# Ledger of designs, part 3: VH-VL binders against q9fi13

Target 1, 266 residues: q9fi13
Amino acid sequence: ASLSPEVSPLLRAAHHTVDNYVKSGMIIGLGSGEASDFAIRYLGQQLGSGSLHNVVGVPMSARSASEAAKYGIPLEYYRDGVQIDFAFHDADAVEENTLIAVIGRRRSSQEDDYILKQKSIVKVADEAVFMIKEEQYKAGLEGSIPVLVQSLNWLAIAEEIDDLYLGDAEVWRRASVENEGPLGGDFPIVTSDGHNILDVIFTTPIRSLADLATSLDKIDGVVDHGLIIKTRCTVVIAEETVVRSVTLQTSALEGGVRTYGQTLQK
Below, E stands for the ipSAE of ESMFold2; O stands for the ipSAE of OpenDDE; V2 stands for 0.75 times the mean of E and O plus 0.25 times the DockQ between their complexes.

## First folded at step 4 (VH-VL; framework fv_lerdelimumab)

Design G10
Fold by ESMFold2-Fast, scan of step 4:
Structure G10 (fold): chain C 266 residues (1-266), chain A 122 residues (1-122), chain B 109 residues (1-109)
Amino acid sequence: as target 1 above (266 residues)
Amino acid sequence: EVQLVESGGGVVQPGRSLRLSCAASGFTFSSYGMHWVRQAPGKGLEWVAVISYDGSNKYYADSVKGRFTISRDNSKNTLYLQMDSLRAEDTAVYYCAKDLPYVWGSGYFDYWGQGTLVTVSS
Amino acid sequence: SSELTQDPAVSVALGQTVRITCQGDSLRSYYASWYQQKPGQAPVLVIYGKNNRPSGIPDRFSGSSSGNTASLTITGAQAEDEADYYCNSRDSSGNHLYVFGGGTKLTVL
């Protein structure tokens, strides 16, 4: 265990995100996670001081709703057709260059799974920011890709995924921490929409998250997955004293990304 | 409390058949893949066969393929191994083992029976 | 067919750390599981996946994996840890085929 820094790197990333992307009058998708908690607190402080006004939050999780309420941010719950100007979120990992995000990996403090809601809010927003640590931004990602599946035939779907990624991944049906082990298979996590979650754990580097998303989308019984492809996307990368931002260029002719490092000002 | 109890072992002549049973209790048997693993006297472990939770999928080690048949009866919470055309090299303690419930085909054997000895000799 | 190679024997002094290794090409694609077997007893799962312990397994047991090698580490070995240890992995060249290592006899001095 290391000593806590005086200022968390994710706190700096969260403040940078609010300062540069949130404007008065916006409807904002409120992400879930450590950096999102900091962003929500800071946003609440800006509203309380009058530095921002007429901001409404759309929470992606019970956690983000609770945090927003605690810090006085007006809330509106997601519904079809809602206009979201901007969303911020934590991501488990982001693929270098493509900025495709992985969300929904198991977290120790997560009460339940909101993969569909989180993904829907991010995709509907005009622009999104993912706040991550430096080690979460790389090419050749490994680890869990969560896949939402129909529960009735979950095993047949798992077998199909297993066969498709034979030699590259293990397929685990997610269970609660207390039910992990022998009883876990009898008591899987069931989302509010009635689906199971398969953790497709890649033990070899994933060459392309875009190809993976396309392959998963073709499997009958797959409802959705934790891969987010967002065209208007910036990744804010937390370092010890510096925040680095990478923005995906949407120009088809240029096809590049802009990267810049900034030291946050108090 | 999970329990697996093997039975049906004994002394048998080469070329003959023998059927092993494994009685399961303490978990929802119909929800889990099941395995047979054997161990020759003084030797290491060797995986033999697996059957899916509903009995629709079965896989075998090359050494037994075409001679052994794995099956299950979920109404009786019982796993079977039908062993045909037995050879001297099939002499071993046979264990039934439970696969991890949330990973199909993981090969993570979380519970094992006590084993039943099969001796193939003239 | 795939092969998992283990050294046949290893020794450790009481209270010291020992690492038991398992090598094979399937380990580049699948995590190993580890089994402890004492004389006259059935095997007991001690580690599965990369580094998961079943309930009742002491925290001195841990797993790791890198390239074609999986390792079982016992930190602060106890007398009761003396046993044969087997690794197991899924064969990447076939569906639902499994292979055990030859086993490592651990002696606690």
Scores: ipSAE 0.422, ipTM 0.726, lowest interface PAE 3.7, mean pLDDT 86

Design G11
Fold by ESMFold2-Fast, scan of step 4:
Structure G11 (fold): chain C 266 residues (1-266), chain A 122 residues (1-122), chain B 109 residues (1-109)
Amino acid sequence: as target 1 above (266 residues)
Amino acid sequence: EVQLVESGGGVVQPGRSLRLSCAASGFTFSSYGMHWVRQAPGKGLEWVAVISYDGSNKYYADSVKGRFTISRDNSKNTLYLQMDSLRAEDTAVYYCAKDLPFAWKSGYFDYWGQGTLVTVSS
Amino acid sequence: SSELTQDPAVSVALGQTVRITCQGDSLRSYYASWYQQKPGQAPVLVIYGKNNRPSGIPDRFSGSSSGNTASLTITGAQAEDEADYYCNSRDSSGNHLYVFGGGTKLTVL
C-alpha cells in the first residue's frame, strides 16, 4: 500500500484490454468513453515505444478520433466493407450471462452520440471487448435504453413504445443540451441522418434484453437501438482490486460463458 | 427567465369573434408544444387546445372544437387562439401554458402566463 | 373535469400530513400532474410524472400513483400551502387530449 491518489478501476480494465487483445498489424475499432480514453492513450504509448507496430484505429466518435490523433495512432475512417480485427468500447451496462451490452445512454454535457456508428463498428469487428465497472454487470437491468427513431412521426412511435412497456418504462425524447435530470434542454438531438433519440427508461428490472431487442426491432419507425448482441465478445469488469473477464463462446452462444479473474493489486 | 404574456382579452358579444395572443420569451419557443387552458370565474381549470412545436398537429376540447383555432408564429415567438361563435359559457380567464419538454407523456404545463380575461355578455 | 374526481375540500393542521387524491380511469395509463393555485394567481406545477418536483418546489410535496388513483402528499403542511390543488392527466382516449380534476381546496388550520 502506497500513498497515491486512487487509480480509476477503468484504467486497469483498459490496460488489461490493450495488453491481452491488441496485437501488431491489427485494425482496431476505437471506442468512446472513460475506459476507451485510457485504452487509446495506452495504445499510443505502446506504439510510441515500439512495443506494438502497424496498428490502425477506426474511431467510433469524434472524441475517440481526437484522442487517437493526440497520441499518434494512425486513423482509418469507417466505411462499408472495412475489415476490423478487434474493437474495444465502454458499455453503460451488460446483462449477466448473455453479455448483451447497452450503449448510448446520456453522457453528462456531451452531445456527441454516435450510437449507430458505434454499434456498426462493434458488430463488424471479429472480436469485441466491453470495459465496464462491476455494478454495471448484472441481471435485471434498469434504466435508459436509447432508441433511434424517424423524426417526422417520433411522437406516434413514442406512443407505441409506451404502450408496449406501460408500467415498466417512461419514454422521453432526448434533448441536444441536457441539464441535470430527464427534463432535457431547449430542443431535441437530431443525428447526422436526421433521426431523434428516445430514452426508454425502465423503472422495473428488464427480464430479457434479447426479447426487448426483438420487440423494439419490430416497431415501425424504429431505426435502431442501444442494445448490442455480439457473438464474439468479452466483458472486462473493473472491480475495486481485480480485473475480471467473462467471455461468450461462439460454439455455445447461449450456454457458453467462461469467467476469468485476475488480481492487479500489489 | 421563462415568461408568457397573454393579451387580447376583453368584453365581446355572443356570436362574435376574438383573437388571443401569447408572447413567449426565455426559451426556444419553436421547440415546444403550447397549450391554452381556461378558468371560468370561481370555477376549475379546463384544457382548451394544444399545438405541436412546428404547428403541424392541433387538438381541441370537444366544447370548443369547430369554433376555436389554435396557431403559432415561430418567427415571432407568439401563440394564438382564434375564438369564433363565442358563447356566454366561454367566459373565463385564458392562460397560455408551455408543454414540458421531451416527455411523450407531455401534457404537463410547466410554465403559465398570468392569464387574460374574456367576458362574453351583452 | 368529468373524468377525474377530486374531493372539493380538505383540511390539515399546521405541521401535519395531508393527502389529496385524484381518481379516474386514465390514471391506469398516464401519470398525473399537480398544480397549486392561490387566489388571483396563475397555477404552478408542483408534481409531474410519478413523483418529480420542478426546481423551487419544497421537498414536503410528493406524488404517488396506484391503479386508477393518484395522490399528492404534503408532509408537514405550512400556512403558505393553503391553496386549490388540481390534478391533470391525459384523457382516456389517448389522443393528446387532457382533463383536469375539479380541484381540492386545502385549508391549513
Scores: ipSAE 0.006, ipTM 0.435, lowest interface PAE 9.5, mean pLDDT 83

Design G12
Fold by ESMFold2-Fast, scan of step 4:
Structure G12 (fold): chain C 266 residues (1-266), chain A 122 residues (1-122), chain B 109 residues (1-109)
Amino acid sequence: as target 1 above (266 residues)
Amino acid sequence: EVQLVESGGGVVQPGRSLRLSCAASGFTFSSYGMHWVRQAPGKGLEWVAVISYDGSNKYYADSVKGRFTISRDNSKNTLYLQMDSLRAEDTAVYYCAKDLPFAWTGGYFDYWGQGTLVTVSS
Amino acid sequence: SSELTQDPAVSVALGQTVRITCQGDSLRSYYASWYQQKPGQAPVLVIYGKNNRPSGIPDRFSGSSSGNTASLTITGAQAEDEADYYCNSRDSSGNHLYVFGGGTKLTVL
């Protein structure tokens, strides 16, 4: 009968990612999100059936660790020097053509100390795949870019960011409780490393995520941010009935970067 | 500094019940899976039970399934093991152990308590 | 049900290298972790996830795995390394069970 209303497009994206990128013997960065949950479940099934063997997962979040254990995936936890062959992750948005990903946007009720871990695991991996919905892939992205800042002088850092993007973005200190004011009220989120999260909410289209990353990196007291620049990267885009992939290709001869895509049938 | 302190052990008769507690400090208890591991006198280690970081998932060794119940109270940073229908073969030092990752999922026990002795004797 | 097999005892001369082995089908799919236990004390994690060492564990401890075998190597054994060593792994059938080896008593001569 009808399967369309019962099947998430991200399920097909997740299966495509595991089928095409995960090989026996790999150490895999396990992402966080709806598509990553599907990928983890499917990977566990492949290990249980013997279709894959000697695969170890490195979880990016408590959510991904919990899902991996539920489906029987052996885990190794990230420490400096761990080699990661491949990582898959959900992204909040991906910039068209550059494949720069945005991660770490606010999720209700979830602990938010994973931005640095997620970013570190993706960057360390030899190759990464972001699984996203079609509406998350575009030029001129708007919305929150999370910025991790030193807590001791967070207000001064927030004021500097606010001045830099005056008219283009609002700066809010993220609170544990939703709908607190821009200062984060009485309950600001503090990551496990002791940092605050500033949501830099762009109300106008961001012309270049690469330029934004560069400008944020220059601010004293910014620890990191939710923008991921990954050279060996593919974006697997879940469309209504099909899966499309876009791979970032670097050309040594031309000194440039190219993107190309392939649309898969149902 | 991470600390795990077990309590509740003692001498108990076969067929009776006992509840063990493990008080945790020095880490974000609610972010980590927790285990119970036991060791009979002069014997090796035997895994008993695990509970996920939020308490939604629980798994047991076949030898204790249906008799033991693992639980946690994240507001009190405390892990529990309810032991019912105790048998002589349950006599062991019971260790509380923390999972290495942010969830119960790795089975890598990075910190252990000192243990509490349970003796099932008539 | 999966078992992890360890030799019950092994000896090494002071300053020499010793290898303690753990064998079981689960090790084809899951890395072993290794625990040191001294008399009257709780176990201490010395190696996890193939060859990762927790903070505070001396660099003379290393891990390796091949096929259905995992090994703990102590290079330049010291007197304080005398202890029981246990390997641990997951059930290869995916039942979320954790299984310990029977333990190896290391004597440093």
Scores: ipSAE 0.000, ipTM 0.377, lowest interface PAE 20.8, mean pLDDT 83

Design G13 (at its last look DockQ between E and O 0.02; V2 from the best seeds 0.00; counts 0 for: pae E 14.9 > 2, placed apart)
Fold by OpenDDE, look of step 5:
Structure G13 (fold): chain C 266 residues (1-266), chain A 122 residues (1-122), chain B 109 residues (1-109)
Amino acid sequence: as target 1 above (266 residues)
Amino acid sequence: EVQLVESGGGVVQPGRSLRLSCAASGFTFSSYGMHWVRQAPGKGLEWVAVISYDGSNKYYADSVKGRFTISRDNSKNTLYLQMDSLRAEDTAVYYCAKDLPFAWGSGYFDYWGQGTLVTVSS
Amino acid sequence: SSELTQDPAVSVALGQTVRITCQGDSLRSYYASWYQQKPGQAPVLVIYGKNNRPSGIPDRFSGSSSGNTASLTITGAQAEDEADYYCNSRDSSGKHLYVFGGGTKLTVL
């Protein structure tokens, strides 16, 4: 059912995602964010109405777990070897054509600990959907790229990153309190795994997220980053009046990033 | 090896002042936050105060606020606790502790001194 | 009051598993750290965050959290594990920046 134009674009994206990708009997990675909240809610409603049955959620965050529980979605906790049929997640940004997603930008302090989990669930899923707004789908992305680093040598790592992207980006260690400066203030975030989060804030357009990911991975002490490369991935873009979906096909990664299948649903 | 050595403890009368010192070695002292934690005889641990790596920020427990002053001299690798208007309830072993090397202010104390005993009695 | 509460004493048989739990509102928002203190000695950090173990701490020590609780688990208790254990976290009440639990005396039988 086409939602009225008066509804939130992200709500529309969420409904589109559930209606097109979720099937009864699936194990679903439950993303985190505004769109994911809508998707989880709608999923719960569909289960309650009988439109869907026997769906199990794997939450990517405490937020998603709570929302799922609230709407009666059975949950399974993520563990190694778990089979996930489908996953949806809010992305902070998605690079045009490549569909590389950026996650882990400062949304809430509670989500800082879930970047790795979110990446793991999205990667292990057979198919994944990123839900974004139109302004989040761009070529030449700017803004922060989260980088998880070994906390013991965070400063050295930060300096290396800073030097590497001198003039293009600033490096800030993420703090529990906002605006504490680049060192992270008195209370820097330490993840449950003992990692610091460096926000590499690009003030110039990033030419290639893929190259950036590769370069970051080469830095000693970098544990991971907020860039997700998923081969079976669809980006659901919430526009003002319509939802657009862009799908990356596996064949495109070997010969050049060809985005196939724009489905415009009103 | 990281070492923290407290000194300056002793017996004092109520209302008097005492200054504790903690000598640090084995790590870059100026890079980490430092804490004071105390333990009354036969009781549990109580956090007292913290000072940031550069001394720019200080926080105190309510029980000592206005009476105790935490400070540091990074050139001497020394942490201090000035205790004024001492009370009987301030009687305790006082420990200096450092934050984890990667996140001062994290609240994780990875190294502790041996402690110094402060006894406040009439 | 963002106080952390612990059982004052627990016992475990040699080689068995014991869990020491800390409870408090602060634990809903902050990870705990755990400290071992033996008589006449300074405390020693054994677990911090979700399950981080400092160098030199045996792997039989592990940490977990759930809701407003944090737990230290010793799997295969050894005689040398007999000590007082304190949990610590940030204080959400504003009275203190950090707060310790009351401590748990662990006896190894």
Scores: ipSAE 0.030, ipTM 0.529, lowest interface PAE 5.9, mean pLDDT 88
Fold by ESMFold2-Fast, scan of step 4:
Structure G13 (fold): chain C 266 residues (1-266), chain A 122 residues (1-122), chain B 109 residues (1-109)
Amino acid sequence: as target 1 above (266 residues)
Amino acid sequence: EVQLVESGGGVVQPGRSLRLSCAASGFTFSSYGMHWVRQAPGKGLEWVAVISYDGSNKYYADSVKGRFTISRDNSKNTLYLQMDSLRAEDTAVYYCAKDLPFAWGSGYFDYWGQGTLVTVSS
Amino acid sequence: SSELTQDPAVSVALGQTVRITCQGDSLRSYYASWYQQKPGQAPVLVIYGKNNRPSGIPDRFSGSSSGNTASLTITGAQAEDEADYYCNSRDSSGKHLYVFGGGTKLTVL
């Protein structure tokens, strides 16, 4: 049978994140996505009521900047050397136990510098929270891992990636014409820095996102990718009736994880 | 409208050579990988060869390696298949096929030509 | 070399649902694509990448994949769907190597 909850699980995850991680005086990286939209709205309400004060947002996307402006959050734009106390973000998927996040999967709307900007803000923040749905938290992730590559050598890089993951992935160059799904259009997306995006679509379960990140980083011509390894990281998981948090105690590769949950109020 | 038109087929004796051409129009030819796929009379489809958008990478089915050479001329929007040392089992309709946009190595053929018949007989 | 196995023939009554199956080890590694071929005509791509339809292909065509098996489903078969159907997959035994199934002749009764 299907359930129609009164309150979105992601709304509860967003509120939990703001309530437990945001303090007055902080500079906060504002993520992009459904849960981040809820978090931004709630943060704005807390600032408006006086429950929080002296909070400044650093938006990761035009979407998050627009949402923050709508709800009255003071903004400061990302620049090299900016100090960020905390960041929250949505993720496309998160690997169990390691808390390595996947971001930047193809969506109906694309933004210039999407992957690099979001990844930089999350990594420079003192600590970060990813807000996700239960089905996005698992071992053996499949699907697209976006890889930023030098445009001049994109085919040679695609060939090398294909060789490394022969039998495990398809390689697609992301198109610039607005199209949903992997088909795309006739022309590649070119980021503001002049790079292409390869969607490496894993058709078999990925054993280790850490090993994948290490392998991709070694390829000449790979600029970056959609895998985020963050040492001070918590994942807030939106379940049907419970919000569960998983916090990484050590590095992702050696990780011990604290687990706790919060029951939905009736 | 995407169009692929094959030519160059005919009757040829075993051990001889033929060169097939595929004239492309209606898309940016220089941006796509191209394939040759064949079909023997009354039989199924068999993949033959692929060439990358810039001609730098080429791959062949084991049955034709060392005998067939795929090439392209992006200035003329034309794909070629040079067939040497032809055998009776090479008798087939040869189709030119276009790779799906920017899907490298996946083997999804979104447009096909009408084919050109090659008959290898004495 | 990996082989993709298809039944040589299948029949379906007009308006009914038919499933055409393709089996092979390469399907554990790569998604199948499906091609419709009518007599004297070139093949037409109807499904790629598990369950994507090219523009112009009716929504009655769908794909699925599990383990070593890929399937093409036609829901509410029409007379014009009568054709040979071929699956294709990338062969994990070689770089940029592709293999077609033997084809299934669909008869719409």
Scores: ipSAE 0.601, ipTM 0.825, lowest interface PAE 2.1, mean pLDDT 87
Fold by ESMFold2, look of step 5:
Structure G13 (fold): chain C 266 residues (1-266), chain A 122 residues (1-122), chain B 109 residues (1-109)
Amino acid sequence: as target 1 above (266 residues)
Amino acid sequence: EVQLVESGGGVVQPGRSLRLSCAASGFTFSSYGMHWVRQAPGKGLEWVAVISYDGSNKYYADSVKGRFTISRDNSKNTLYLQMDSLRAEDTAVYYCAKDLPFAWGSGYFDYWGQGTLVTVSS
Amino acid sequence: SSELTQDPAVSVALGQTVRITCQGDSLRSYYASWYQQKPGQAPVLVIYGKNNRPSGIPDRFSGSSSGNTASLTITGAQAEDEADYYCNSRDSSGKHLYVFGGGTKLTVL
């Protein structure tokens, strides 16, 4: 039966996600984080019991792959042309109404390599779910937005971003050791692809994540960033005793105009 | 209001020891890295040492390494500098300084004490 | 000697703009912080990071960085800006080591 309200809110969100969005025969992007770990475990249990069949996972990170292997989920690794029916992932925050998600805020140094892969898998999936806590769902988000940049000219890129948002944000190069300066110290993070990560740290509310994403995308040397705009997505919000969901709907036909204010709950 | 008050300066002979104290108030002392910076008479500023917020990490300028020991007592909101084997070139005003960010080691010293004079002479 | 190089003295006429520079290899990787010191007083932080001002620092003070050089700019210089100015940054030779420039004496004419 359903889990009681006394169980971890993220565990309830994870079970809700698997129960309502996973079907037998799917290829599923497997996210990274606490809620994703719960979802992967539960998915493995459903495969073991026979409640689900023929599900294959595409892991977003080494963490996701490790959890999936532990619970017996068959894996396919992400590459160009792979079909992904559905993906779930932990987000650090989601902007109210637009459902634009923030990923890649520092949780552990091991996850820094996977920001781009996580975003790519979510974007190529037919549908996506972000699992978050109630306080992570709001308008006027603050805090860091990670930006992947070419290492060669990272400082020039950082200066351009700093000039755009002077007074609203600070730009720090992410370091492998905490407690370093804004230039990233002696050991800045360098991803496997050779990129630095700039944390654009907003201390005032961000007016529009869409406008921010557009501005970052126009900067020469920005490879990508931690903002995910997904046309078919749902946010599963773990509240203290209940799970709430909000689904983004696009305009009926043609065009990229999003329909704001559409809320679906279960 | 953040306040840093150094004490313990004085005149000592070469080869002797002296202990400086810095009393902190007006901020959560245990959340910040702390530094010592010195200035010889008529000269520029020279960084001396840093200690992390919990005291677990300490770093020193080469000119004082092995002779000076930085420490802190977070229960007393006090920073210390133990200076052993003092030399004439250690003569300076010694300032304690607070690191700006919540994390230690940025090197952005947002508050300074008034300084205490250490004179090393025969 | 210091790894950060500053000119020892600079002059500016009242109301004019002056730039004080700080050069060193470590500034390619670390922002400088800038300190104002008036005679007989402790230093005061005026700029940190690229161009952040602590509370109470007039907006005529600004900072910039390019290559191995950090700069402190004072627009509309006032008589009270006459002071010694020091840059500080990480020492390029080791972790958690810090170095001050030799200082620049600003004279307001």
Scores: ipSAE 0.000, ipTM 0.416, lowest interface PAE 14.9, mean pLDDT 85
ESMFold2 (binder alone), look of step 5: mean pLDDT 92; pTM 0.947

